# VH-VL binders against Beta-L-arabinobiosidase (hypBA2), part 35

Target 1, 158 residues: Beta-L-arabinobiosidase (hypBA2), of Bifidobacterium longum subsp. longum (e8mgh9r892to1049)
Amino acid sequence: TNVDSASKSTTNVAKDADVTGTTYAEKDTNYPAKNAVDGKTVMESFWGTKGSENKTDTLNIKFKDGKQKIDDIRLYFYQSSSSQTISGYAEPANYKLEYQKDDGTWAPIADQVRTPNYAGANYNRIQFTPVETTTIRVTFTPQAGMAVGVKEIEAYNT
Key: E = the ipSAE of ESMFold2; O = the ipSAE of OpenDDE; V2 = 0.75 times the mean of E and O plus 0.25 times the DockQ between their complexes.

## First folded at step 23 (VH-VL; framework fv_namilumab)

Design d31 (from d22 with heavy chain Q62E, light chain S28D; at its last fold request DockQ between E and O 0.71; V2 from the best seeds 0.00; counts 0 for: pae E 2.2 > 2)
Fold by ESMFold2, look of step 23:
Structure d31 (fold): chain C 158 residues (1-158), chain A 120 residues (1-120), chain B 107 residues (1-107)
Amino acid sequence: as target 1 above (158 residues)
Amino acid sequence: QVQLVQSGAEVKKPGASVKVSCKAFGYTFTDYYLHWVRQAPGQGLEWVGWINPYRGDTIYAEKFQGRVTMTRDTSISTAYMELSRLRSDDTAVYYCARDRGWEPYYFDYWGQGTMVTVSS
Amino acid sequence: DIQMTQSPSSVSASVGDRVTIACRASQDISDYLNWYQQRPGKAPQLLIYYASRLQSGVPSRFSGSGSGTDFTLTINSLQPEDFATYYCQQDYDYPWTFGGGTKLEIK
C-alpha cells in the first residue's frame, strides 16, 4: 500500500530516542544529548562537546520503537557566529556512522553517499544500503580548537 | 586518470624545515581529503595528518602537533606539508594520499613519495 | 593510539602457495581494517577495505577476514608479482595506524 510506505518513508525514527554521549557536556545540563533527537534543528537546541577532554566524542541513539530499518541519516551541526551567544562551535572535521548488529557489536554503515562529502556546516544527508538496527552511533572528530554541536540527528527508511 | 605528483627529494640539517608539495590531477581537488603518511627507511608507515582541501582545516597526529603545517592552494590543485625543527628520526619518504573524507579512510591513490633526509 | 601488530614479520613461500598474514588491534576496531601492498620502490596500494572488501582491480586470490581485534589477509595462490610488503591499517580512530609490515619473499 502507498499510504503505509509513504508514512514510513517520512518518519524520523530517531526522534525522542534514548540518547547517551561521551562528552564532558553530558555532565552539564545546558546541552544534553537528548537535544540531538528532540526534532528541533534550531540554534538553541543542540548537544555540545565544549569542555570535552576527549579527542573524539560519540553520541549513541537507541530508537524508542526498537529495531528499525533505515537507509537515510540526516545530521545538523551547530556553528557559532557573531549573531550567536554560544561561542566555540564549528562543524566537525569529520564524523563516523555505525550501527549495532544483533550480537551487540558495532559495524560501519557501508556504501555511504554523503551530501556533502565532507562534514557540512549545517545539513548533512547520508544515504546507504539499508540496515536493520536498534541503535546507531556517531563519532565526531572536532576541528582543532573547536567544539562540536549537534542540533539534530534524524533517521529514515526512504 | 587520478594522479598525485610530489616534489623532489630534500636533504636538510637538524633544526631546519622542509616543505613537500603534492599536485593533484584527474579529479576535483576539493572533493577529497588529502593525507600525509611517512615511511622511514626499512620501516613501516606512519600517518602524519590530513587536510580538507575545500575548507583548509587540518588534523595532525599528536607527535607532529606544533611541528607540522599542512596547507593547500586550490588554484593549482596542490597540497603542502611543512615539517619544522627537523631531527634525524624525521628521515623518511613522505607520501600524500587521497581519501573521500568519510569512512572508511582508505587511501585509494598515493603520490610517488618524497625522500627527506635529515643529517648533520 | 590504537596499536596494530602484524605477524609474521616476514614469510618465504613458493608460487602457488596459500599465505596468511595476521593483524591484531590493541582494541576493538570493528571492521575498520584496510590492507595495502607495497612493491619494492613503489608507493603502497590498497587491496582490501572494511576488513574483507576487495578493492577494484585487485586479483580475486586476495581475501581478507576478521572483525574486532583479529584480522587475516590471505593469498590463495601466490604469484611472482605478489612479492611485496603488506601492511594493515586501522581507520577506526585517528591517528590512522599501520601494522609493522609483513615482507613476503617468493622462494
Scores: ipSAE 0.615, ipTM 0.827, lowest interface PAE 1.8, mean pLDDT 87
Fold by OpenDDE, fold request of step 24:
Order: sequence, then structure tokens, then C-alpha cells
Structure d31 (fold): chain C 158 residues (1-158), chain A 120 residues (1-120), chain B 107 residues (1-107)
Amino acid sequence: as target 1 above (158 residues)
Amino acid sequence: QVQLVQSGAEVKKPGASVKVSCKAFGYTFTDYYLHWVRQAPGQGLEWVGWINPYRGDTIYAEKFQGRVTMTRDTSISTAYMELSRLRSDDTAVYYCARDRGWEPYYFDYWGQGTMVTVSS
Amino acid sequence: DIQMTQSPSSVSASVGDRVTIACRASQDISDYLNWYQQRPGKAPQLLIYYASRLQSGVPSRFSGSGSGTDFTLTINSLQPEDFATYYCQQDYDYPWTFGGGTKLEIK
């Protein structure tokens, strides 16, 4: 179990963001990208990559209130664990975080500290040197034979 | 001191399998990903894949899918790469290399390499 | 797959010279680019990561620049131990791929 006792910032700037995801199978259209930023971390609301033929899939998140300063991103992954869950989902094998620079080009969010180091089944926290940006994107690499489900992506300035 | 120590040179016939080991010293084995990179004689470097020693999941280059198997034994901090259905163009020095497993990605420590020769 | 193209494939230089090696990616890879040095009979060694960050212990005469598709490794004032083969490597997408290498030879 991934447990982080750190207090949350009061404002999640990623909530209700303009979010787009890479193409996934039609059968998973009931799990749209907007679920990843709807403010819910429940199992009933997630973005899923099941059926995707891409080696990696990406969520592109454009903050609704323009340029934001952020230093803390939190990812909540969906995991198949019982008959009550949708089968075929697991935490990603890996993921990368990028932000869009003022000139429109992309750069890695540098100097990350991840908790846990590797993707956990649910809650993941990424702390980093603050960046100012209008848009971030997260690219997920699924485990072999599994899809990635993202319940929520949060972004804070702590 | 961080060290990756690999098994000795191998000579195999086409169609055979080879299993190379990589033992990690000087750090917590499960805290880092281990990659395998090979280099044919006089050629460049080619990425084969990686294993997450903690969970055991792997990612292989498509070129090797179905023919490579990466495993680990955490009790002895050792990773293994098995390559089956060997052919002559598999002749190469195979390296294991450590990666932190999260950004930034890079190979900061390498094994000494294991020469695998496939010949009739 | 992302193709990494290095140029030149080989270069001759003298001790004290300034040398630049180019690496081009077939698509935008942001800053997910590393540089390695490989001496004959040895495993590669990390020089630069994130396109421009110098690995700890690497001499400051090495530097990396670039972003997106075009990258450069620069060696300022070559030393005898710098004559080796250099590789760029992307970890932006799978499979991770290396450039073809640049062999730096003594003139």
C-alpha cells in the first residue's frame, strides 16, 4: 500500500483542465481523458488505455486558468484487483513528465523525487523544482499485457 | 562502490540458448532498473530491454520479443538475460547497465560485458 | 522507432583541439538525450544526461547542448584520454536507441 502522509496543497490546478489523451480502443470510450482531471480518485472514474496499440500513451493537460506554477504532481492509477474492477489494468511500467515551455517546445520536468520511486498501484507523488507552464503531459508505458488507467492527475504549488 | 559483475564468455551454436547473469554490488538491487545493451563486434550499441527488479516486470525491444527473457533473483541481487534461438547475428558483447528507473533516465553503471559468440 | 544519426562517423583531431559531435533524432525527443564515451575494450561511460547535464565526475571540458531533434557534444581542449567512440542515446520512447557512434581519433 502506498501511503503518503504529506499534506495536500489547497488548490489542484489540474482539476477541470483541458485534457486530451492518445487514441485508445473504441470499447474504452466510456473512460475518457476528462476523467483524469475531474477531481475524483474513485475507481468509477478513470481514463483507460485498454485496447490501445500504442507503445506509450499520453495525457496532455492544459490548465484552465492559464500559466501555473507547480512543484508537485500526484497520479492515481487504476488497478484491477477483484471481480468489482475492470480487468486488464495495472500501474504503468514507467512514466515521464514534461511541461511546455514559453516558446511552445517541451522539456522534462527535471529534478524529480518520486514516491514511490516506481509506479505504485494507486497513489504516486512527484515533487520537483517548480516550473511555470500552461500545459503538462504525462506519458505512460504499460506493463506487458496490461493497460494503464488513470483515476486522477493533480498538480499543486506547495 | 557500485559494481555490476557479469558472467563469463559464452560460445553457442545456432538455435541454442544463452543465459547471462549480472550481479549487483554496492547498492540496493531492487531500487534500480537493470537494462541489457549489446554490441556486435565493431558495431554500435543496441538496447535489448529492461527489468524492474522490485516487481519483476520487463520491457523488451520488439526485435527481441518472444526470444528474450529477463529475470532476477533478488535474494542474490542478480539479473539474468536469456536469449533463445540464437543466430550468428546475436554474436555480441552483452552489457547490463543500471538505470534509476525514473527521470532522468541514464545508464550510470555498466557491467564489464559478456561476450556471446554464436557460430556453427 | 526513433532513429539517432550521429555526424561525423569519425573525426581526427589533436590534443588541445575543440571538437563537436552532432546527434540528430528522427523526431522530437525533448531533452531525453544522453551521451556516452566508450574506450576500446571497455563498457560505455555516461558523460551527459538530459541533453546538457554533466554527469558527476566527468571533466568540465565535456558539454552537451540542444533540444528537440538536434544535439551536440562538445569537447573543449582534447586530452589524450578523450580519444574514444562517443554515442548519443534517446530514452524518449521505446525502444531506446543509440546513435551510430562517432570515433574520435588522434591526428
Scores: ipSAE 0.909, ipTM 0.946, lowest interface PAE 0.4, mean pLDDT 95
ESMFold2 (binder alone), look of step 23: mean pLDDT 93; pTM 0.944
OpenDDE, look of step 23: ipSAE 0.582; ipTM 0.870
ESMFold2, fold request of step 24: ipSAE 0.501, 0.521, 0.584; ipTM 0.797, 0.802, 0.825
ESMFold2 (binder alone), fold request of step 24: mean pLDDT 94, 94, 94; pTM 0.945, 0.947, 0.948
OpenDDE, fold request of step 24: ipSAE 0.889, 0.175; ipTM 0.940, 0.762

Design k01 (from d22 with heavy chain R55S W102S E103S; at its last look DockQ between E and O 0.03; V2 from the best seeds 0.00; counts 0 for: pae O 8.9 > 2, placed apart)
Fold by OpenDDE, look of step 23:
Structure k01 (fold): chain C 158 residues (1-158), chain A 120 residues (1-120), chain B 107 residues (1-107)
Amino acid sequence: as target 1 above (158 residues)
Amino acid sequence: QVQLVQSGAEVKKPGASVKVSCKAFGYTFTDYYLHWVRQAPGQGLEWVGWINPYSGDTIYAQKFQGRVTMTRDTSISTAYMELSRLRSDDTAVYYCARDRGSSPYYFDYWGQGTMVTVSS
Amino acid sequence: DIQMTQSPSSVSASVGDRVTIACRASQSISDYLNWYQQRPGKAPQLLIYYASRLQSGVPSRFSGSGSGTDFTLTINSLQPEDFATYYCQQDYDYPWTFGGGTKLEIK
């Protein structure tokens, strides 16, 4: 396993990336994919899958500065918790991390150390053997009856 | 568990060709690159090239270009290295080794090696 | 081609000793450097990748350090099974190249 210290890199290379989601048509623009990489972890800015008919949904993140070396990803999940939150959201039952190889094919990010082990509300940290790639994607499997909201995805080279 | 199993020892005459096989077990064959590395008796290691089992793409060391051909059969998770126009200095143990196919690269699993002897 | 030079070519040591093996690249390879162990009659095995990352299953007495052109493999408290030949290898640029090897022998 690849476990590094709890230190945070200074540069989030996923911020302002080209991001696309696999949710329903663009008719619902209240929670666009760009919110997942806008550098904010606040409750007011997230990408949501509510209304999606897909069993799983995916965010594709293409880094704005080309190929990046990364070994640390942070996922911030939206959770409905009060009258001040949008109802129907919970952390996913599971998520999958992949990176795009130089030949354009996709491969899973290997040797992941997840904290927590299973998806939790808000902050999740995934540490892994470094990869160099222009693009990563995250596939989310929602809990039964719930949608997935992503407040932010961060990527670092620690 | 991950395992790479290579074909048996070969004895060839100069000018002949040899084809060594490497069968992969315990993982998705097309998800990883396979490299070939050789080692002459009592000598160090020499990189020959790699193949992407998914696409069939290859990169060879210039030293072997025109003389080496790497192929694969995905249906049986097997990679092949063929070396033609053999010479005495091609005598070596040939290894296949797995690489995840993305930088940084490293050989995390190796075959047991195949001894190729070239002698008149 | 990037030349990898190991030193020493051979070293004698005793069980329990601390041993360091050096690997130098002819040009900067950043941290794209791996270390392998090869026991007599066996295939090489990965010890360290990306200059300092310990491969799973490898004892913690092995460690790697360095960047750029100079790298070091350190073995703390040698065990009987550690007497073997060690190779460094760069994956910075094609062709990938190995050091000449360092044979660690029993004193």
Scores: ipSAE 0.009, ipTM 0.611, lowest interface PAE 8.9, mean pLDDT 92
Fold by ESMFold2, look of step 23:
Structure k01 (fold): chain C 158 residues (1-158), chain A 120 residues (1-120), chain B 107 residues (1-107)
Amino acid sequence: as target 1 above (158 residues)
Amino acid sequence: QVQLVQSGAEVKKPGASVKVSCKAFGYTFTDYYLHWVRQAPGQGLEWVGWINPYSGDTIYAQKFQGRVTMTRDTSISTAYMELSRLRSDDTAVYYCARDRGSSPYYFDYWGQGTMVTVSS
Amino acid sequence: DIQMTQSPSSVSASVGDRVTIACRASQSISDYLNWYQQRPGKAPQLLIYYASRLQSGVPSRFSGSGSGTDFTLTINSLQPEDFATYYCQQDYDYPWTFGGGTKLEIK
């Protein structure tokens, strides 16, 4: 029961998770999935879907320390700008959050309160009825003509 | 046998441009970021920016924005850095350096350096 | 910009000595701190990344410690090839910045 953080509200259980993204073009050398769980939200350290042929793309996040109780997810999107020369990225049109049940099946995360209600350009906070799980996944629907960049996914028990 | 081989020394006058090349050997060129770092004579290291050779995306330090252009030719595994409107304080050795392309970012292999001298 | 301050700027030491080099960031950079060695006339070479992880092929007499704003490179039992300049570098936020360097010289 040894916890490395000061309290549950300060522990990001998604940090350094085992992460898989559905697009191959960004996997290991461009903007790989592990950038979304490295604990950096201020840089172009992100998982990117540019070049994906998929209609949606998914991040699968398996917590490093096994089953965790969570009630709060934070999503940080990358968006292209003139001061950042990486082009073609904007927040998704929408995103879907699911958790893996003990029997290995997936369920939607219930009773979400999203701030903001639409996918925000950078920071998004999703509060929900607590779940216990080893794994979450997020499915992103891009805006037309754009790719999705995920700078960070965090998960907390608040 | 990872190696980065840079173009030879350049001497330029103020106001000119210089283009330095960095050719990659022993690894898949498009799988890693390439950074440019410079070192003025007798001074420390200064990051100029990077290019993702797969996408062509670039990030420049703000100090160089508007004067630096980084490009690549994937068919010959070569990255380029062009610095325009040269000044005497641009005199430095310019290094290319490889980065795994994921966080944490660090420079695991370096080119031999290219001396660029800007003098009247 | 995140400023990286190294101390001391130079150290005079003998073969066999233990040397510590400090690096301080102007804000928290978590563990996103790397150390490089530069021998005279050569390109820098990676020693340590992510504050404390030793790069492959680097002798175990080198170690890194610290987190947040305060970091240390330690060299146990100096060897003749260790006389060089050492740089810390943060990869937390743009622009990536280096410390001013610490020159390690023979007494």
Scores: ipSAE 0.013, ipTM 0.639, lowest interface PAE 8.4, mean pLDDT 86
ESMFold2 (binder alone), look of step 23: mean pLDDT 94; pTM 0.950

